# VHH binders against NADH dehydrogenase (ubiquinone) complex I, assembly factor 6 (Ndufaf6), part 17

Target 1, 289 residues: NADH dehydrogenase (ubiquinone) complex I, assembly factor 6 (Ndufaf6), of Mus musculus (Mouse) (a2ail4)
Amino acid sequence: SVAAASGPGIPGSHLYCLELLRKRDYESYLCSLLFPAECQRSASALRAFNVELAQVKDSVSEKTIGLMRMQFWKKAVEDMYCDNPPHQPVAIELWKAVKKHNLTKRWLMRIIDEREKNLDDKAYRSMQELENYAENTQGSLLYLTLEVLGVKDLHADHAASHIGKAQGIVTCLRATPYHSSRRQVFLPMDVCVQHGVSQEDFLRRNQDKNVRDVVYDIASQAHLHLKHARSFHRSVPAEAFPAFLQTVSLEDYLKKIQRVDFDIFHPSLQQKNMLLPLSLYIQSWRKRY
Below, E stands for the ipSAE of ESMFold2; O stands for the ipSAE of OpenDDE; V2 stands for 0.75 times the mean of E and O plus 0.25 times the DockQ between their complexes.

## First folded at step 4 (VHH)

Design Q14 (framework vhh_7xy4_2; at its last look DockQ between E and O 0.01; V2 from the best seeds 0.00; counts 0 for: pae O 10.4 > 2, placed apart)
Fold by ESMFold2, look of step 5:
Structure Q14 (fold): chain B 289 residues (1-289), chain A 122 residues (1-122)
Amino acid sequence: as target 1 above (289 residues)
Amino acid sequence: QLQLVESGGGLVQPGGSLRLSCAASGFTFSEYAMAWVRQPHGKGLEYIATISSDSGSTYYSDSVKGRFTISRDNAKNTLYLQMNSLKPEDTAMYYCARTDEPLYWGYFPDYKGQGTQVTVSS
């Protein structure tokens, strides 16, 4: 109610968001440290919001509870725009970002709607469906991040779209060993069919050439999206580049999976890049992505 | 091991009242926020009320605010829902739910019980 939403603030809500990122999305945590100081808190709120939604599927005992958590976030976003945010740390920080930067409600709702549709255990029907999901989640998140940075530019939006798609594809690849251990496979079915590969091949951790070819094709699409975004980087305002720091980690993963000949289950893919903080710092100086 | 057992449902005429109870076991009840959620037949789960671990904060959905009261007794590991001025649209399976955030805030259930049916009809 209004009384509950107007209650005492949540002390340390920003620190809650940062700790959530450190534990659940370390790469976004590192990237946020390189944003302009006046934007760091809002950038962290957006990424923490993404983490809260991404964790729903794996943290609830059944789908109906997951759907309920998505309904909570839909109402939370609606209430934020009426200055009545729920008493939840990430919601409070997101509300502050919404007010500070006049964030577009449609992008927030699009992320929630797509995450809700993804609560089942069905694989994407096609590569296009995965890319649409990535656009609606990671792309929307980047559009909001550009709004935090005060960037209103068509080329920046096009870069965000491609980088969002690349991020979504890489996230799908990176999560496959975890989901396979839970007997779930989400890789695009059309690519699997093209190579004569079933979902059971991933559950059995089969690494025959046709299975590696599926991973190769999917990873290649992420690489192509990064190339597309980079092809016009000189037309993108430098003020947008903090939003695109995540490309460093995307490239790192794509290089690693190539080194293991697209064996998506190879143990080296789970090793942290201890030089990632340095690579991000260097990238922040090079005025490119 | 974790168990939430709802009771107190039944058939009630419009305008009537019911009190639901939820017995909790298998976890430290006083460290968790708790919620009541409902599912009308053929529809999704709906938040109706949430209460913090110390009873200091409550939340009610707009559809039940002013008619329903959530409460808890941490000594008895029991959650309650007093439902007054019941309407036909309140007909649903009612579930007791534990939240995912045990020590800070509790809007996100991670477990629910088997439920108790509430039917508001002639």
Scores: ipSAE 0.005, ipTM 0.447, lowest interface PAE 10.1, mean pLDDT 86
Fold by ESMFold2-Fast, scan of step 4:
Structure Q14 (fold): chain B 289 residues (1-289), chain A 122 residues (1-122)
Amino acid sequence: as target 1 above (289 residues)
Amino acid sequence: QLQLVESGGGLVQPGGSLRLSCAASGFTFSEYAMAWVRQPHGKGLEYIATISSDSGSTYYSDSVKGRFTISRDNAKNTLYLQMNSLKPEDTAMYYCARTDEPLYWGYFPDYKGQGTQVTVSS
C-alpha cells in the first residue's frame, strides 16, 4: 500500500544497518558501540549510508546503473526532508537520524554528488583533487557525525576537515594494491610526475626508491593533516571526540607504512589489526584523538 | 559471464500493448530479484518495476502502476513486462536488470542487458 510504503519504520531496519557495517565497514561498527547510547543508532545510520554509496562503483556493471543508484539516493534525501522516505532500511534509519538531530541536508547531498562525480573513477590529477574528494566525502560524513553528537563548534569542524582529508588519503593508499591488481592507479598524478613515476610502475608492483618516495609524500600529507588536527586538540569540545575514533586506524596505517619504508605492496599492510577493538576502547577511555 | 537479452520492443500506437521478454543466462536466475528500467532518448535511467526471486512481491513506479505488469518464469530463466495503455511518454529503450541483492524494493540493480527499443507514436 502507499501508506505502508511511507509509514514509520521498517521492522529490522536498525539490524540491517548494523549487519551491513559488520560485513562492509567493521571499524565503523566498532566505533559506533563507543558513542553515547542515545547517538549509536543515528551514527550507525550515517555509516550505513556511506557504505551504500561507497560500494556503488564496484558493485555495478556500468556507469549508467551507478548513476541510477545515485539518483535513488538523491531523491531519497530530498524526500526525507519532506518526511516521505522510501521504504528501504538504510533510508528509513537515515530519515530517523535526520529528524532526531536536524541533520544538514547539504552535507548528505555533497556526499552523493561527490560519489556520483567519481563514478568515472579517473585518477586524481593532483593531491589537491584527492583532498577535495576526501573533504566532500569523509569530511561531510564527520560534520554530520558531529551534528549527531550535538556539537556545533568551529574548532571541531576544523579538526573534522583535517581528519577527513587524512582518512581519504590513507584510504587511497590502502586501496592501491587492490586497484593495481585491476590495472587501475588513483594516486595523485602530480606527485607521481614529480618523482618520475608512471602508473605502469604501480601496475608492475615496482618497489624502487622513487616509487617509495611517491608513497612517502602522500603518506606525509596525511600525517600533517592529522598532526594539524591534534595541534588544537585542547580547543575541541570533548563531546566531539567519538566522531574522531577512526584516527586510531589512520595512525596505525601510517605507522605500519613507515615501518616497511613506504613499500605500499608489503603484505603486512593487508594484515587485520586484531587489537583494534582494544585500541578503540583505550582511546575512548582516555578522551583523545 | 552474465547475459540478459531483451526482446519484444517495437513501434506501437498510443493505447496499444506490447510484451517484453528477457532471457537470462550465466547465473542462477531463481536466486535474484529482477527489474525493468528504461531510458528515454537523452535522459537518465528510470525505474519501472521489480519482482522478487519467488514472484511473491512486485513493485511499480507511479508512472506505470496499473498499466504494466512484471512477471517471471524461473523454469525458463525468463522475465516479462506486459505493457498496456501505452503513451507517447513511454517511448524509451527498455532494459532488463538484475538486482545487486534480492531486496524487497529492488532499487539496487547491478547489471542490465543491451535493451529493446519501444516507440509509442501515431
Scores: ipSAE 0.276, ipTM 0.694, lowest interface PAE 4.7, mean pLDDT 88
Fold by OpenDDE, look of step 5:
Structure Q14 (fold): chain B 289 residues (1-289), chain A 122 residues (1-122)
Amino acid sequence: as target 1 above (289 residues)
Amino acid sequence: QLQLVESGGGLVQPGGSLRLSCAASGFTFSEYAMAWVRQPHGKGLEYIATISSDSGSTYYSDSVKGRFTISRDNAKNTLYLQMNSLKPEDTAMYYCARTDEPLYWGYFPDYKGQGTQVTVSS
């Protein structure tokens, strides 16, 4: 009986992760609740881990501080696999998840590495670069989530990749008003150039047709990824479906942005969908994504 | 340094069979999904097959489904492609690829070998 070295448990570490999600990533919070009971803690831990990393970019004024935080998590992940996680609630829960599900270290490290690279205040040079970022972050997270669910299937992986990319794109779009307020633009430059749109146009919240066309093209790419992900539905094991419930939120945003003729700055896009919990539940019940 | 070395290509008659091999080195082979892609002369790269790290799942393009079989031996760090019922349309340079992400819709991994030529001709 290899006594599972009970690393120093932090009382309430699971609740900490849930609260973190509830506050910072409500959609992930809701999705995590729809996982099988035995997987909920692990799923929440992974999402909380992602939130911790994602917040680094937004919270740091100096890149050096951001880098230090990333180094902390790199070391944390390394130590987790040595059964010596740091005394941090998310790290502890993630460590438990790693042990329980034998999570692949590479995916965790990829998320950290990619987010570390992204600490630079530079726009994506291309849609491909954005998609690569999404793959390395959201995609990796979904691969880990599939591992939590015990799913090892290439079709599920393909779906996960597409959903991850869609998530990254939508996240970029959704965050555009916020970034604009901070005089930052991260939208793919190649798409902007194609339509003769400058970063300044976004900073000024220009609603000209060419700006809308940029948004349309980017949103369309996300939609295409969702469509492809869903095309795998018949081949994807049902056990994987909880991992893909975020598609409900993605679709909702894409519909909303279409309704406002791709005015990315439209106030309605910032409104919370009060029916999201119900929609997620229904989708879960229907065993669809 | 990551290396992928393809072998087993050659000239074969229509209806014939070939078995391609890919020797992998410079990384932990058993931790990565692997794929075969091909490039006909004058055409773009085409995804044809992928296999999970533990061989638990496989995926095939419609063009090769039922005829080709991808497999791997993790102990030997080797990827295989059994090609049966070969057609002239299968003539191409075949590449072994390490995949960090699923191959789809023209997206291909950055890591591929030098390739092995397969020619199907009467």
Scores: ipSAE 0.010, ipTM 0.306, lowest interface PAE 10.4, mean pLDDT 89
ESMFold2 (binder alone), look of step 5: mean pLDDT 83; pTM 0.845

Design Q15 (framework vhh_7xy4_2)
Fold by ESMFold2-Fast, scan of step 4:
Structure Q15 (fold): chain B 289 residues (1-289), chain A 122 residues (1-122)
Amino acid sequence: as target 1 above (289 residues)
Amino acid sequence: QLQLVESGGGLVQPGGSLRLSCAASGFTFSEYAMAWVRQPHGKGLEYIATISSDSGSTYYSDSVKGRFTISRDNAKNTLYLQMNSLKPEDTAMYYCARTEPLYWGDEYFDYKGQGTQVTVSS
């Protein structure tokens, strides 16, 4: 007597998102737990979406499949706004977040488009290109996170832009030892050229002063963005602060790289922060970023 | 070692038919949804069809719906594409592809084979 309900539901889609974050983005997993209870599921969906896109390049056998994976996500987002999401666990959870918070489609599309451009695995030509990548990926993700939190504020958006740029730059620096071991260097070419540093210097793990100066300039740009975002924190509504919990790890990395005199290959930079859960909790309690 | 090996391509006249086969090995074929995708010379990949692990569900792109039929034989670890009423626009390299168990639809897959060329020309 009961007719089958029509609907794009998948049993365990929320748990799938949480497990994906636990395995591939543990920091975002921890941050999501500190969001208001009514926002946690949507915040996890956004971060799981980011992981799905970020891992495409590593998960597929060739670039053409990566391009099709990006086309899948573009169509998935288009279809979500027509209440017809694909039967994929992250897409289902993202669709629920879109409906609950009226998420802006433009920000989701901007993330996909920027990730697609980066499937070529090419170094950034300039700091400006790296910052544009960071703005379009991390920045867009933070704007969506603010929408999940119900924050509609110009100062919050301004802070998100700067924090997103700082995060993108630090992510590029943090990944450099890993990429160099695979004969890849993504650090901004214009900064390298200014100091007479070649990509080969990073492949050989060169610790000369000119290599450290490249790292210093790039890290200083991230520090400037973080400092700028913090300069007007009193104008940012407290409801926005959960979106910016990532500044804890961001600041930790910048302090560590400074202490090792910008030696990007120093082993201490790759060590896990065992106190991260406590540091995130304290940051959340203090209502700061 | 995961392998997908396509066969059955060739030259055919417009209005003709071809049947493509894909031999799968290195994974439990019966647990995965499978797809066919194609790439015309100088163009991007285009999704064609998907079939569920148990053959209970199939999906087709609008360009081939009613002309192509996807099927599988789990006992033989083989995927098929029956192509009827072929058009010059169907000329492409055709690839067998594996999809994720929880995904159902087009363009979302993790592996494709080496391909088999289909040319529709007079």
Scores: ipSAE 0.000, ipTM 0.299, lowest interface PAE 14.9, mean pLDDT 85

Design Q16 (framework vhh_7xy4_2; at its last look DockQ between E and O 0.03; V2 from the best seeds 0.00; counts 0 for: pae O 13.4 > 2, placed apart)
Fold by ESMFold2-Fast, scan of step 4:
Structure Q16 (fold): chain B 289 residues (1-289), chain A 123 residues (1-123)
Amino acid sequence: as target 1 above (289 residues)
Amino acid sequence: QLQLVESGGGLVQPGGSLRLSCAASGFTFSEYAMAWVRQPHGKGLEYIATISSDSGSTYYSDSVKGRFTISRDNAKNTLYLQMNSLKPEDTAMYYCARSDYEPLWGDYFPDYKGQGTQVTVSS
């Protein structure tokens, strides 16, 4: 952070956000370039804010440090709605987006509160709990992105809710090999119990049928949300579509996990999608989600 | 001027075979996923099969797996359904449908459906 270096309006705050995205959320960096020019900076600020919050759990060993970081962001959001943002590049860019688009404070607070609750390093009790986490984080982020795009539409909000849940579920699946290597499993406990699967099965990278069935049920729920959102795409205003560009990677993961028969530890799932920039450009040109 | 014209329906005995064709015109056929759906008399529309735009992926409903084969010829703008081991329960009006999305896990999002071709399976 260069927060102490200057007053409100840190020089290079926008470039800081773009660099953060290139390093920690390359997909969001690419997506931001496909937004309308007047929205790109604000979209980048929202995604940089998400990166700041998302990395806390994985980058700190102590819950107390994580809580201090979340407290910083709660105060930062409170203060920026009083036109007194902290001297932190992401907070400055977020404050500018808040002023430009009259962003809803409740959505920003909901993201922070949900991330704070999840610092406890506990598995989700149920699919419903995972979906609630996804709605409150990814869903809130998509609602704010629609506000940046100037979209106020019930169908767009409905699509954002379903896409946010699908993205949150898939993010949990994608992260499973990484977390298992650190002896952590966050997959919904009720689904595991239903199939007679323990957390130890994931720590040992078990590929038995019942483990694959757990992954199938979780991936199926993400697929069902995406399918539902797509079922009414013709009712969603086209101006909303840039908010949903990340469905490209969501769909790619769902295709791959099916091809490997729901083996969550298959090496192909960790490979970079070298065609991602082209796929995002084509999706943007076709104007769909 | 988008058109989908189904053909090849008719009366067949149980255990028989039939091949349906769908001639597409008025759009770039090779850019769209396609599906076959059916509607028994007095009942709702039932999904049968989908095929990706490049033929790389095919999906079938459980009721027809192992008996029906969906295929396409992009050079001829034609979709096919090969139906084997036909049962009385397969009796329906069969429709060719264009899909807005590639078939993720067998999904299809029909934006246009043809006029249909009747398939009747009885002795």
Scores: ipSAE 0.379, ipTM 0.745, lowest interface PAE 3.4, mean pLDDT 90
Fold by OpenDDE, look of step 5:
Structure Q16 (fold): chain B 289 residues (1-289), chain A 123 residues (1-123)
Amino acid sequence: as target 1 above (289 residues)
Amino acid sequence: QLQLVESGGGLVQPGGSLRLSCAASGFTFSEYAMAWVRQPHGKGLEYIATISSDSGSTYYSDSVKGRFTISRDNAKNTLYLQMNSLKPEDTAMYYCARSDYEPLWGDYFPDYKGQGTQVTVSS
């Protein structure tokens, strides 16, 4: 009887994670609800963990503060694997998930490390750099999610990698208007240079053809990853599919941006898809991603 | 049975050009993204180019960008790689793959690649 050392549970820690997702990552919130019942809490915990880390960059006025927060989470993960998580609701839920599913510590640490490196407000130098960031963050998260689902499959891992990269790229595109409002541009510089586009063009919300071409190329890369991930569909165990439901949202964005001729600043791109819950449910029911 | 058969490799001088072909069978070619990967002698597999199922999107590794062009003919179930400005460092076994497999954990899933065609760039 491995006495599950019930560390001091924070009452409502699960609800905290759900509320956090609902507010900060609504898509992940919806996806988490479509997981098998026994996996929902763990999936939510992982996503909440990701949200906590992602928020560090947005909330930090000083890099030092961001670094401290990252150190907190590094220590938290270390302590978690020693059955001594900090008294923080996301950490507690993540600890439970780690114990329940024997989650790989490396993936958790990779997410933290990569996000820590990304605290520098520098544009990606290349598409490859963006993809690497996505792999190390979103990809790692998906690997952990597969572990939660009890899936150990190479095809699923490959799909996860591509979906993670697509997610990272789309996230970068989606956030571009927000960053531009803050006089920041993180889009891959190599693609910008290729089309003769400067960061200033984005800051000015230029809609010239060359700017649209940059957006097109970047979006196309996300689309390619999505397509690759889906090409594995026949080889991926069905048990993995809940982990990949985010592809619905990715596809939705890519379609929207295409419809507006890759005007990344188009207001329609910021509108929430009210049909997203239904679309996710249908996709889940069809056992597709 | 899924089959990928590469051809077009050979010996070429630096600065030269080659065109590789891959004949695909055993699956609906037009529904899958395709990729080229290569393996230098004594090294691991390297991803070099991918093309979407509808040829609408392409991706190249930095090592071949601007020199190589991936294309496909869905009617012929054939994938192509035009290689220009070849360098000695391009010497490798080249494989056609049904999808762009990135090395996860340093491993490439071999089940979706062909037998390969040897490209040697030497003066």
Scores: ipSAE 0.005, ipTM 0.217, lowest interface PAE 13.4, mean pLDDT 89
Fold by ESMFold2, look of step 5:
Structure Q16 (fold): chain B 289 residues (1-289), chain A 123 residues (1-123)
Amino acid sequence: as target 1 above (289 residues)
Amino acid sequence: QLQLVESGGGLVQPGGSLRLSCAASGFTFSEYAMAWVRQPHGKGLEYIATISSDSGSTYYSDSVKGRFTISRDNAKNTLYLQMNSLKPEDTAMYYCARSDYEPLWGDYFPDYKGQGTQVTVSS
């Protein structure tokens, strides 16, 4: 089980964050180990915060309970900027990161607010709405990660925005088989309409060409964002590159979905990449993302 | 000290074949994706083929697909382009280019190209 803290501060709060990542966001767990040593604890706190928010939608029985969890985190963030964090292990570690790096409160609040809006069962109305959601969640998380790394750079922020959008799109695609099994579809409705595809087509796991074309259009936007971020990598300071290690997993998924001709339900898309630790380690030595 | 030196160009008849080579030095060749790019006289650069660092993926433009084959020998730090069934419209300066990123869906991210070798297809 997870360790509980007791006494002044919360002993073991960092280990709690690491175990949460190891269980629920293994990719971020591995990436955090490749940050500079002085940044690793703060990087893991940010990712653990993201996991706490991401779990709310699927872990509560009612939307009202989800809203209460989001209000807890809004208050927790307000209170940590008043040096009064709640005694919750992730909140304690996040508070330490906030103080150490002077993290921007607006980015933390933007993530919470956007996750709160997304507690319902409605699909994104458009591709642009999905990208805005991705920017406000994954992009904001990357801006905070750049602050942990001490990077203040317009090109780094621009790369973070595009990589965040790519990550949000890929996450939406990756989650579609899981959500379809629960009779939920979140893929952008405008793209579905363009191809004559209904949400019921995904619930039935229809693999006709028009359904695969919806997946293609959505995946191609993630590809274009990644391509764009990379087009100016020489302008991005190398100190930012640890924040962008997640591109290894983005590439892996984009290769796999192309290989199965955009059949989003193909079982190979759910197979774990056993070489990911090696790929991330090799990437951490390269002068690019 | 980064160098890409193309060779193997020349005059060839329509329907003929040429093999271009590119000798690379000044960087770890096996860690980079490579590409061939061409420039017909008075026109812009045209991407024609890309190969991943380990040769596991190759991509071709529609204009050369089925006629050209890109390959590499990482032990010799050399990139190749086998050009078969040559047409007059293949006449161009051909450049070897290094890519910053592995190709993904045929992406091309050049950071350096050589000085080129002229290929002229004429009766």
Scores: ipSAE 0.011, ipTM 0.555, lowest interface PAE 8.9, mean pLDDT 89
ESMFold2 (binder alone), look of step 5: mean pLDDT 80; pTM 0.813

Design Q17 (framework vhh_7xy4_2)
Fold by ESMFold2-Fast, scan of step 4:
Structure Q17 (fold): chain B 289 residues (1-289), chain A 121 residues (1-121)
Amino acid sequence: as target 1 above (289 residues)
Amino acid sequence: QLQLVESGGGLVQPGGSLRLSCAASGFTFSEYAMAWVRQPHGKGLEYIATISSDSGSTYYSDSVKGRFTISRDNAKNTLYLQMNSLKPEDTAMYYCARGDLEGWEYFPDYKGQGTQVTVSS
């Protein structure tokens, strides 16, 4: 362990991570509380790290500043594997998690690199490209979360890959009304072309059948990934299940989009699930994903 | 209103020294962490050094550690980078950058227009 007098230490760095999650990613905050006590701090550090990266694009006015923030995190990760983390609360907590669980540096770097590539408002050319983004961001985060839980298992990794893709796809769908209000559309171009839908259709909040068909195809792909992950749940060690608590919100969104006939602009899709804490607790108690 | 103005760059021979300065205005300088970032021609941005609002913490890239020193004078709203034992690889445009409000988080939210440093014979 790091000696207090000679090591990097920020008083309250753990509380900083928890408050960041409460403010910016409340679902991940709730999920972290349901982890085994010995893993909660490290799980919170990983999710706080994700928040720091995910918000760069919306937090800065210029791509150059965003690139500087990504370069900071690349250097921070490089240096924490040399026991020289920067004096920044999330970096300190992430460094402690890296040391405690021997976290794989490649997964941390993959998240940063993928986020950096997407600072340019590039549209996804295909469903595969969206899934690759999801795999490299959400998937990497889940692989690291499995490492925190002490899980080294092929079936757990396969479940994490599918769940990560489902989560990334749903995040893209959920953000579509917000992005459209800012004249941006990130939905996969190949699916839009297949149904004769232009980006202008989303900017105008078009609810015609072909627009709903685009949403249906994209949501169905997320649903398929979730179903696939669940199809071999019996082969996944129970110790892995805390990593997959986010499937509760994922499934909730997929059920709601079905009920509104894939109208991505329906106001009910933007309403908070007031029962989320109870639903997460029940899933945790039942040992499922 | 917010402005960061870098100065002190120029042409220097290998082994030489330069001192970069950054004059800050339009915000309460003493409340922000500050950084130096460089970009060689045709390459990506490289984080060089950061300093907390109170100078209590500094951080350096491995490529400059032991050769460069970051410092600040909060009374003068000025950030400095002392560059010693300069190498041709240090040739780049150097930018002064402002960090997060709390001083414990380094995240650039603004940068200046830069000052060119060229190390050659």
Scores: ipSAE 0.000, ipTM 0.299, lowest interface PAE 13.5, mean pLDDT 84

Design Q18 (from X22 with W33A L99S G102L S103G Y105W Y109V; framework vhh_7xy4_2)
Fold by ESMFold2-Fast, scan of step 4:
Structure Q18 (fold): chain B 289 residues (1-289), chain A 120 residues (1-120)
Amino acid sequence: as target 1 above (289 residues)
Amino acid sequence: QLQLVESGGGLVQPGGSLRLSCAASGFTFSEYAMAWVRQPHGKGLEYIATISSDSGSTYYSDSVKGRFTISRDNAKNTLYLQMNSLKPEDTAMYYCARSDYLGEWFPDVKGQGTQVTVSS
């Protein structure tokens, strides 16, 4: 009954989402440009929503503030399915995507709930716990992206699940030097224990063989998920492939870490891939992931 | 180092007035919306008011609308809350908060707080 419920729009809400991606998730910004024109805005909205949630843990001073921001997003999602989105640019763009593509509310809620549970400064107890986090966050995001693309396919969903797990694992590895500089380690504790490695080894930037073996096991798990997702390539409809463009960056990181013998602290791992736009274009043209 | 420091709280009688101040440092104050939130003893946080980065827009909770006024001085990096016609139910710890969303509070940082007690 208020103007926001009948035709909400913030002038520049789409531009806000694009600028947020350019600043905080440049790879997703580039990927969005390769989506079908009719899907680009909605794809950008989903990725902007992910940025809003992903940055909460590192951007807030207290867990209570993080919980309040997650509660805002839960209410925002509830309200947008009642056609009453809050007057916030990412929420408005997400609401438009929800209406245009009939996006599944359960996936949006699963992302928020999982991010909320992960606001604590605790390492994952196991590789399984990391994979569950990845499935509920990255996996849900990919399922929603497939809905934006109009893909309703069991093989595409199965591939998305494996790609989501691989992405979550790689994100954890990629962030390790950053978190270690802030005296935090989120790598799976069970893998560390198996190799006689403690959190202190990562805080000291230890490059000994046992530390490299931990990284090798974790990276190998991501590689196996990516390989499994690719084993279904022939059965996945081509319309789904834009959802999986980020496998280019995923594979690039796995190749780089292998080249440096799984030295998680090697400076080359933090270098930007200057050929990423070309690699994404070629992958899009070749219809693969 | 990002910091928000509240001041101006105290004990007042019902119907009285207080002016709260918040000194901000460690970020570009003029680029952020700012909010006041409060927490009664043993209860959750409650939104009070939000002001846009340029003071062009303000929003208030229904419980304080007409009694409280939020304002800011970007030259001094300071946020204010003028509280009039205070009621016993206004008793709470009051926090200054940085917000990245206008219209309702959406804090990413809050200060240490200043206690307001309204008692006869």
Scores: ipSAE 0.000, ipTM 0.399, lowest interface PAE 10.6, mean pLDDT 86

